# VH-VL binders against Translin-1 (tsn1), part 21

Target 1, 220 residues: Translin-1 (tsn1), of Schizosaccharomyces pombe (q9p7v3)
Amino acid sequence: MNKSIFIQLQDQIDKEHSIREKLTAEVDLLDEKLRVLQLLLANCEQNLENQEEILEALEIIKSKTRGLAELASNFPYYKYNGVWDRSIQKVVYLYLLASWTGRLDKSLRPTYSLLSLSEVGQILQVPVFPEESTFHLSIEQYLHAVLSLCSELARQSVNSVISGNYHIPFEALNTIQKVHSSFQVLSLKNDSLRRHFDGLKYDLKRSEDVVYDLRIHKLV
Below, E stands for the ipSAE of ESMFold2; O stands for the ipSAE of OpenDDE; V2 stands for 0.75 times the mean of E and O plus 0.25 times the DockQ between their complexes.

## First folded at step 11 (VH-VL; framework fv_tezepelumab)

Design m1 (at its last look DockQ between E and O 0.05; V2 from the best seeds 0.00; counts 0 for: pae E 13.1 > 2, placed apart)
Fold by OpenDDE, look of step 11:
Structure m1 (fold): chain C 220 residues (1-220), chain A 121 residues (1-121), chain B 108 residues (1-108)
Amino acid sequence: as target 1 above (220 residues)
Amino acid sequence: QMQLVESGGGVVQPGRSLRLSCAASGFTFSDYAMHWVRQAPGKGLEWVAEIWYDGSNKHYADSVKGRFTITRDNSKNTLNLQMNSLRAEDTAVYYCAREGYDFAYYYFDYWGQGTMVTVSS
Amino acid sequence: SYVLTQPPSVSVAPGQTARITCGGNNIGEKDVHWYQQKPGQAPVLVVYYDSDRPSWIPERFSGSNSGNTATLTISRGEAGDEADYYCQVWDSSSDHVVFGGGTKLTVL
């Protein structure tokens, strides 16, 4: 053995660092596109003026996600997933939002409905339940995305009232209620998910308040 | 009933190490994320580190990342902070704080009395 | 990095209402928490999630948050309210807890 144990360790550290840098570079590119789509989906209104831009952004994100998946598949998933987890979670979230708002080009679900993890995987053409050693959309990422969707729906419900779209708060509330009920049957062992789920109670309350206000004013 | 008690503070030279400990009682320690927050003399509060309820995840302020390590022992109801490569700017009262269990965002509902760390040559 | 801005000091006469502001970019979209710290003591949570209050905190303490400013309101100010007050948020972009610089409240 010509190299000391410490030299070998340093080599490994350098290798891992290089891998993380490569992955980070791809994630950064993805994040830029995610920001664009997020801005385009800032409201739940059906705006035909930016529909083509939304579809284009979705396609770009799909392509970038697939590229990341291919690169990431060369490395152990659980060693490097921290590099892309948040971004991939956002990818899922934005696709959920696009579908929910009826803006997705190939919607597998009707407007105001929730895409499943499998459906998101199918749309993005990335695996969801493969071997854990390869890149995949995780249940955790999906669940976070769903919760993020609920928060956004609660936010947009208020804005929709201002714009005169009084049906949106009702649909938002319905979705949030269903998500809330569904999560209650899950055994969450993840602190992040637990905390995020706890936040759903606040979102639910906000959504309920908006709907109740609309009802008392006989707007819905 | 709820109690957090910090210990391990003292005076050390720059470059040295120090280990702080926080003893928790009066609640189910393993259910809560825990944090360290510090306060330099005459200054404001600065967040230092977080550890999840089961130790599965940790986060650090940029100012201490790579030098400090947060750990916990749920069997002993203890939170720890290993501080390496200490600097003068690390001089502060260090508080352990429990993260509230209400919603998704961070707030601290219980604090310890703090332990003073002085880094000086 | 996300920054919270507080006035360094606020003065109020006994029985009057004190308002302590916390400024931040789009802080209204964040959950703001407030802490009271008396000299030589640890901080104490007084308001959380903009306007919620721990059961052991008097109703005189309230909070609001909108736009770029969060406000801690202390009605019927008492000598015992004299302390430093800190606002706090969590910044999702940096995954950091952020505190304001603190405000020293003087009661008369």
Scores: ipSAE 0.024, ipTM 0.528, lowest interface PAE 4.7, mean pLDDT 90
Fold by ESMFold2, look of step 11:
Structure m1 (fold): chain C 220 residues (1-220), chain A 121 residues (1-121), chain B 108 residues (1-108)
Amino acid sequence: as target 1 above (220 residues)
Amino acid sequence: QMQLVESGGGVVQPGRSLRLSCAASGFTFSDYAMHWVRQAPGKGLEWVAEIWYDGSNKHYADSVKGRFTITRDNSKNTLNLQMNSLRAEDTAVYYCAREGYDFAYYYFDYWGQGTMVTVSS
Amino acid sequence: SYVLTQPPSVSVAPGQTARITCGGNNIGEKDVHWYQQKPGQAPVLVVYYDSDRPSWIPERFSGSNSGNTATLTISRGEAGDEADYYCQVWDSSSDHVVFGGGTKLTVL
């Protein structure tokens, strides 16, 4: 123990780097599967035959999320949670989208509604309101995921008209309007979340325009 | 191919006005918030102004507030900056910049080549 | 108003790793974006949200942000990386976008 303070600090820096590299490697593998699922769900209206691929991707993502949770439990949560924060937002978002579109199970029955944070946690088998500083789905991750869902629903609303599915635009608008109303009662002090919510206006306008166009052309 | 092309720069005397334009092509202009960012010769980047996709919200740096007005015309895919009461410190290259269309905003994923404004006698 | 501080210049040998810092009070609570500007050219986004890259930016470019310091890291530096680099945040108290003063990277 007669090493200089800087040698001891270097040893801790190396340890922290090793931990972050291990966590990042697992998150990168998760992110690759998230990209696959996102592409599958973006086209799910046009391709009902991709359901087995979607279910497989969902199971892989659930397994990788649980594996990340177990790995992360060995380390201080708040020191490393930035490594996975945005990837977990995307996990939540894609599960919300899969539920809304009817792709969480073999029924192919859209719910046109939001899973709650508790329901997502139950499905993924990940804590949502921990009493300790352990791996969990945060409220902020869920709120970001809900807003991301609205952006995708606005986009799919446009595509559904092209494919001749005129009911989806009305369900998308209804969901986006409910989210907009619900968020207005929240006190959003988080800069990132406030900025994301402010962007909901783009999604609302896009979805409204699709419904308006359907009414003008007497398609509904 | 995405393009942002600024125009309207030039040499003007202090106290005069100048109007900059930015022509957008290759993307759906009306989906994006737009910004002006300037760079004085040999200096760093300085944010100037923001306008939301529909023109409803505008924000300005303190150094230009009350003198500059950002506007857009979504039917012509153009962003504009009306610069009144120009000062020597407004001398800069002015870039138009597109705000990224992502979950969290306030980053610029595409920039024009800039137009030079020189304010001197 | 919020201030970002960058070193005026950084020099690295070819093939070595360059680190460009961006200091700010509690910058770790903000999303940090980084731009590369070569002489006579417009800035180009190289990192956003602290650590994400546009698909056209090489994996040699990476970022981190914690506490009072954000860092842009350029592994295996090459002559083509010589440029000015700017960090940028949004500041909620002023509703302003804020840039750092810029760092000139030289590869010697």
Scores: ipSAE 0.000, ipTM 0.526, lowest interface PAE 13.1, mean pLDDT 87
ESMFold2 (binder alone), look of step 11: mean pLDDT 93; pTM 0.956

Design m2 (at its last look DockQ between E and O 0.18; V2 from the best seeds 0.00; counts 0 for: pae O 11.3 > 2, placed apart)
Fold by ESMFold2, look of step 13:
Structure m2 (fold): chain C 220 residues (1-220), chain A 121 residues (1-121), chain B 108 residues (1-108)
Amino acid sequence: as target 1 above (220 residues)
Amino acid sequence: QMQLVESGGGVVQPGRSLRLSCAASGFTFSDYAMHWVRQAPGKGLEWVAEIWYDGSNKHYADSVKGRFTITRDNSKNTLNLQMNSLRAEDTAVYYCAREGYDYGYYYFDYWGQGTMVTVSS
Amino acid sequence: SYVLTQPPSVSVAPGQTARITCGGNNIGEKDVHWYQQKPGQAPVLVVYYDSDRPSWIPERFSGSNSGNTATLTISRGEAGDEADYYCQVWDSSSDHVVFGGGTKLTVL
């Protein structure tokens, strides 16, 4: 047996582990900033004074996403994309939420509207629909982000009534309904995505209940 | 405060029927999809059936399809499992389980204590 | 039907790391959840969505999922970790919930 073959295999194993550690370290730094922005946006309908913090967090996240894209482009995309997949879903989701809530400066869409995948890519300056397997925002990342947005809109719908913002529940329901009907056109073969989409039943019910309560109490 | 209490288990002969009930309290039952999960003595967990929060969709494991019927009564906060044409391999503890949901993540966040069904001659 | 395969048992010494595997065709494309069941008790969720933890579960519990294998890792194993552990997925082709056969963890 040629022992040098096994030394070469071990060297490759070590190289792949080193690459994953390097990528994971960058993703962990990004995730810390994502948690900050998520908290800020979760309370933004109640706190108009945090706009500067939101804009700063968005810019930091954009910068770190671009840095990750440059680093990741040195390595085979589909071998390592699992390292950042969930974190990039969160980036897309938080930009969708910032835009929907009117907190994203120079958004390409008005408040209460969804950015497209291409628009998110333009804002973040990250490719979509690449010809080759390079770092990009994937369709699946975007679709998961849209579904996560719906869950957050249902949650904020409840909180907005408590704070007296009665128009937000109607806009949330409208968005969730449009997402639900639009997904019906898709042929979802990814098990995780199909399961995530099925969960809209809970978000829709929650949002519908809020709107119904507002109507029977004649608050709108 | 929150409880899921199964009842209706017992010893029956093959080919007979049993009806299991699960009484729910301490939460809004009509907001949750519900499941039956069984565990044969000394064996692992086996999913049996699902019913959506409004009863609009039902799904069954292949091993019970056509023999078992899952139902719910949201006005009485009860989940039921009608088990027909029972076989020896249906012998198990039957658990009532609530489906938790959080931003697209599903898992069983509450389980009853189970009721034993024994099918033997 | 979709099948999950777990080893029947795993043994570790106290303070050592336990690794419990869950095998399935292309399981890396599914969301994997892990439950702990002690004798006479209902199962308890310990890891969901491959690697997330409920707030009451210590960070010693971690998970990963790639290719055809998901793994539950329990660092610094304790006697209190002795239990049966089940992996679980949802299969879109059948609309079924699927459990693994379970792994008995012994801490000797």
Scores: ipSAE 0.341, ipTM 0.720, lowest interface PAE 4.1, mean pLDDT 88
Fold by OpenDDE, look of step 11:
Structure m2 (fold): chain C 220 residues (1-220), chain A 121 residues (1-121), chain B 108 residues (1-108)
Amino acid sequence: as target 1 above (220 residues)
Amino acid sequence: QMQLVESGGGVVQPGRSLRLSCAASGFTFSDYAMHWVRQAPGKGLEWVAEIWYDGSNKHYADSVKGRFTITRDNSKNTLNLQMNSLRAEDTAVYYCAREGYDYGYYYFDYWGQGTMVTVSS
Amino acid sequence: SYVLTQPPSVSVAPGQTARITCGGNNIGEKDVHWYQQKPGQAPVLVVYYDSDRPSWIPERFSGSNSGNTATLTISRGEAGDEADYYCQVWDSSSDHVVFGGGTKLTVL
């Protein structure tokens, strides 16, 4: 070996940096499309005017996610997953939201229902339980996405009342209650996930308050 | 409308104990995790401790672990910090801070005015 | 332990754009939050989750985060913007909240 140990280490550092840059570039492109879809799904109301745009955005995100998956599969998953974890979590979240609101063209679940991790994987054509060394949707990403969905549903439940959609708060509450009950039986070891779950009680309370207000005013 | 007010600061000798308190108002106290953050004179911010909304979980900086205890009383909207075996390097303004409620990640959206703790012989 | 590095001071002319950096290993993979602290006052949140802004914070304040550097950008700098600015992250490995060393911004 003609190279010093430190030169070899520097080469490795440079290689890893290059990989992260490539992955980051793809993630940045994905994030841009996620922002578009986020704006389109800003409310739970079914708007036929932007439905075509939503479907187009979903397809683009699918394509970008698959492209990222292909690139990422060339590298150790747990070494680089920090580069895309939040973005992929958002991908899952937005697909959950699109499905829940009845805007997903290939929804496997009825409106106001929750897609499973397997179903999301099927829709995106990305593996969920393959070799851990390759790109996949993780359980943690999915669980975070579900919690994010609950927060969004709680937020939109208030807005839906303003717009006169009084059924949305009820459906939101039902979903949040089910998620809350389901999470209570999970043994969560991830500290971030545990903290995120702690916030669910607030979302549940918010949703309950909205529904109770509607009931006392004879709106539901 | 939202307010955090620290109290209990003062001058103490090394090895002594001191108890800080933070009174919260203007929000549902029991819905939020709370933190202590301190700042030595002329220095930067240093995280001290965290307590979850229901007190079910606590975390401490290595510099205070085993010496400080964070507690809360949700019925009184109060956050506390019991400081034992105080050292000169514990001299600082101590802030109570509310953890922001967005996506379940750590940031501080509201801070108290702080209370000064001086440890000197 | 995870370390955040900030320049000790940054100067900008009135009306110009100030940029305060926060360095950390793969900090782009973390959520970065920023606080403003004026003399004798408590810190105030100005940016959270890299680029989100509280509604009571002017739009002149923005944030970005990529690679090993997060940046707080203050456009159209005013005298009132003079303060210490701190970046902050949560380190999952140690379960610690970590602050940068702080940057003093001067508008002259």
Scores: ipSAE 0.018, ipTM 0.585, lowest interface PAE 6.9, mean pLDDT 89
ESMFold2, look of step 11: ipSAE 0.160; ipTM 0.660
ESMFold2 (binder alone), look of step 11: mean pLDDT 94; pTM 0.960
ESMFold2 (binder alone), look of step 13: mean pLDDT 94; pTM 0.960
OpenDDE, look of step 13: ipSAE 0.000; ipTM 0.494
ESMFold2, look of step 15: ipSAE 0.224; ipTM 0.678
ESMFold2 (binder alone), look of step 15: mean pLDDT 94; pTM 0.956
OpenDDE, look of step 15: ipSAE 0.005; ipTM 0.522

Design m3 (at its last look DockQ between E and O 0.17; V2 from the best seeds 0.00; counts 0 for: pae O 10.7 > 2, placed apart)
Fold by ESMFold2, look of step 11:
Order: structure tokens, then sequence, then C-alpha cells
Structure m3 (fold): chain C 220 residues (1-220), chain A 122 residues (1-122), chain B 108 residues (1-108)
């Protein structure tokens, strides 16, 4: 009988490894598509002809996110959520960026606006406020994604000047300022979130410097 | 050519003061938070203090609070550490370190000076 | 006050993989950074954000972090990898930077 206990333990070990392998394989495929979309959106100000590629990438990512959600729903959520946590954070971030840049078809917000967590959930067709072990977009994923958006907007402000789009730095600064002000109202007790938020001052400074430079050179 | 060069170290008696300086070049100094990190002979690294890029936020290790003051002068690209009421346990090599910034990565030190030695003994 | 624990030393044969651990309560929820220090030299960043490398660090250096343990992995260890290695985090409750005690890597 002691042998049957060991066989059951080995079977459980094998089962859990198989589950993680399945989930990791799906997340790896999602990550490939996230890298493609990230590159497309990083250069979208300079390449107006890539809209079809962006829309295709967004649809593939939505499909894979929903597929992951269905697969993950067969297993305890909090046992395995670490497998996809950072990748789903990136999904949220890229949808925020696509919406902000005007590249997301049927966005719930106009260009230069920030989607809410609920709106991202509606667009991806994924729950946002779980009661129990249900796949969902977390508040922490969304807050990190918003902060990551600000970093990218500060970067794109610099690039937009090179391409002659002098309006984008002002819109980026406006968004970063609003995010900074909104986060100051929050009582962030999460170590990772507070660290990420503290870094926002670098994005704000960089964005302000771009706007200042444009005003001095009379380009706006 | 990015450089951080510490100076001002030396041998002093307990209870005395020293002022360390770190000269920065090859990067925009005012964009970066800066730190002091020390290493006693034969021992590990010990964080001492930080100062944010605009000088507004400062933090200190418990072992130096009230005795050390970190400051910066962005017009001269210098970081300073005023060390008062020195004790034998402050004997160490003192490094000037730049806090790196990368997408979502913070509070790591991507560039270090070569250090300046402070010896507190009679 | 957050505490990081490292083994005092690790030895590996040339060409083998070295693994240096850094223990801390819930360290998997923190970003872990790693430094190499050779005798008489300043520390050099080798891994940051758990697993990222500066562009000048060879891909033989890698990092991981989960649960209560972060690990620096150096594959195909060389004599030139002999050094002290420190892990480091930032702790938001104290606003302190914290270093581990260091691990001496010997390649023999």
Amino acid sequence: as target 1 above (220 residues)
Amino acid sequence: QMQLVESGGGVVQPGRSLRLSCAASGFTFSDYAMHWVRQAPGKGLEWVAEIWYDGSNKHYADSVKGRFTITRDNSKNTLNLQMNSLRAEDTAVYYCAREGYDFEAYYYFDYWGQGTMVTVSS
Amino acid sequence: SYVLTQPPSVSVAPGQTARITCGGNNIGEKDVHWYQQKPGQAPVLVVYYDSDRPSWIPERFSGSNSGNTATLTISRGEAGDEADYYCQVWDSSSDHVVFGGGTKLTVL
C-alpha cells in the first residue's frame, strides 16, 4: 500500500507539470504576438500604412487571450495565475496604447484618452471583478499597464518631434499629468506598484522637457 | 565616456567629520537618482543613502540617520555626502552609484565609481 | 528591516553551471538585482529586474525569482567568473535598498 501512495503522488506531480506546460506553451505563443504588436505600435506615428497589421495583431491577441481564459478556467486560478500574469499585463498595456494612438477599431474612447479597466474587459470580453477562482483582469495588472503606457508616451513624444508631429508631445504630457495626479489619491500598499509609480516622475520630466524644447524653438 | 569619480576620503579620528564628493560626467546628471553605498574592509555592500534627481527626496540607512547628509548640485554635476560624528564602524570604501531607469525596472545601480576610502581610527 | 540571505561561498568546476541563491521573505514579489565584484574593483551590474541583462553582460548570466528564493545562474563557468556576487532589492516599507551578504564564487 505504501507503493500505491507513491504512485498517486507521482501521478499528481506529472499532472501539475503537464498543466503548467500547457499553460506556458499558450502564454509563449501569446508573447510572440505581443512582441509583434508592441513593435508596430512603437512606430505607428511614423508609419501610417501599418494599420491593417495592427488590427490583425490586436484580433490575434484578443483571440489568444480568450483561449487562455477558457483553458485556465479548467484549473484553480490562483495556483496557476503566475504563469500568465505579466503577459496579461502586457495585453492590457497594448490595448491602452492602441486606443490612445487611435489605432484600435471600435475603441470606447477617442484618441488620446485612457480606457478604464472595465472598458478593457469589455473589449477583450474578459471579466474584471472576480468573486472566486475565475480568470480575470486584475486591478494590479491595469494599474501597471497605465504606468507602462506613460513610459511609452514619453518615449513617443521624442520620436514624434523627429517626424514633425508636434501635437503629440502636448497630448502625452497631458495624459501623464492626469495619471500622476490620479495615482496620488491612491493608497498604494503594493510594493511593486508603489515602485512603478515612483518612477513616473522620470516620464513626466522627459515629457515636460520635450514640450519646453518645442516652445523655445517656436515649433508650436 | 561615462564617469563617476569619488573624492574626499581619508583617515580621521572618531567624532570628526568628512565630506565626500562624486563628480559625474558623460551623462545628464540631473536625470538620475544617486546613491552612496559603502563596503567595510573584508565585508559586503551596505547601502547608505539616496537622493532623487531634483534633490527633493532623501533616504538614509538607520546606521547613519542624523549623522550623514546627502546633497547634490546639479549645476556642477556633483553628489556629496557630509559625514558627521564619525564612528569606527563607518570605516569603509564609499561608492557613488547611479540608479538606472529602464522600462518598469527601477532601484538598481547601473554605474559605480571606483570608491574613496574612509578610515575612522585613533 | 528586510533581510536577504546568501550562502557564503559556492564552488564549481570549470565549464559547469554555478547557481547562487538569494533568500528573502516573499522575494518573488520583489525585483532582484545582482552585482559582480572582483578583488579591488567596484561592483558591476550583471542582472536586474530578476532576469534582464545589461547589453555588455554575456547571456551565460541569467536570473530567476520565485517564492522565497532568487537565483543567479552562470552557465559554462570560467575562471574569469571568480568574484563576489551580491543580490539586492528595494523595500517600500522602509524606503531602503538592501543587499545580501555576498557569495564568493570559486571556479576550480
Scores: ipSAE 0.012, ipTM 0.572, lowest interface PAE 8.5, mean pLDDT 88
Fold by OpenDDE, look of step 11:
Structure m3 (fold): chain C 220 residues (1-220), chain A 122 residues (1-122), chain B 108 residues (1-108)
Amino acid sequence: as target 1 above (220 residues)
Amino acid sequence: QMQLVESGGGVVQPGRSLRLSCAASGFTFSDYAMHWVRQAPGKGLEWVAEIWYDGSNKHYADSVKGRFTITRDNSKNTLNLQMNSLRAEDTAVYYCAREGYDFEAYYYFDYWGQGTMVTVSS
Amino acid sequence: SYVLTQPPSVSVAPGQTARITCGGNNIGEKDVHWYQQKPGQAPVLVVYYDSDRPSWIPERFSGSNSGNTATLTISRGEAGDEADYYCQVWDSSSDHVVFGGGTKLTVL
């Protein structure tokens, strides 16, 4: 090998690093907004006073996600998706949660229901086709988001009981059960996703325990 | 206070069936996923099967899939392993093991029974 | 299938530190658990989740996991520590619990 080959390789490395830095900068900005929305949605029983703030946060996240999508579309998806996968997963998760709790457009899905990947793509106005080589919402991101939703629903089930909203645990359990059943028919090949799914057993158990306690006390 | 007691082991011929049982006490049995792990004489540990806390999900090692069935009765604090079409290579001490309860960790076994010996020979 | 590799035997003098390794591809990305098994007895959990320890296990037992190697460390080794030690992971690709081949620890 001649020295010139290594110079070319270094140039390529520098270029890729520059691209990753640009993408990371956008993702960081997105992550800041995601934290805000996550705090707003931390309780399924948020009063209507926070609704305007939630909608504003959702729109900001939508805008930033679209901006990221546009930037990312200039590069091969499979090469750089590691930069935004977790953040985009969180975006999907928060939209799922907003919809489930009735904080999103109710004309899309009723409260306590699960948005589909296609619906999330439509809402965010980003592609969802896994065969594209440009930016898209992936099946894996969606599935991770669904599992994250289940964990949050299990957590909020306990909080809802404390707040006297006894219907939430039932709805949460119903959703988690459906997710569990649906995942059982999937042939998962992703290591991370399989691990995440395995954690669902704890969420399901917690949710069941809450509902059973409520039933024993004849609160539901 | 925590106790897992296996039973049902014995000597059987190849092709025959055997049913193992594990009696749990000292903890809320229905809160924990349970597993079977076996150990051939003079060999290492081999995972056999898993069942979730409510029986809603089951997994098997490839070596026993289609032949073994794991079940549980939470009302009786009992774990079972139905072994069909037994082979010589199934000869082992069979342990029931409790999966530790941790939201951040999976598939560690914090309690084990003393095991029951299964011998498959002609 | 995912494979865990352990040395067949490790020897240590009383009072010295024993280190038992467990090799596996990118094992640092997995959660590694360790078990002690004395002759004629069932396995006992000594370390879980790479470095956590059950409350009934002495502080002399510790674990680490990085890269392609997990390590069980037994400080101030004593005769009572003589046993077979097994590392264990869960492989999500095969959906199997995987044990290492075991390491016989001798304290001489």
Scores: ipSAE 0.563, ipTM 0.816, lowest interface PAE 1.0, mean pLDDT 93
ESMFold2 (binder alone), look of step 11: mean pLDDT 94; pTM 0.959
ESMFold2, look of step 13: ipSAE 0.006; ipTM 0.576
ESMFold2 (binder alone), look of step 13: mean pLDDT 94; pTM 0.958
OpenDDE, look of step 13: ipSAE 0.006; ipTM 0.510

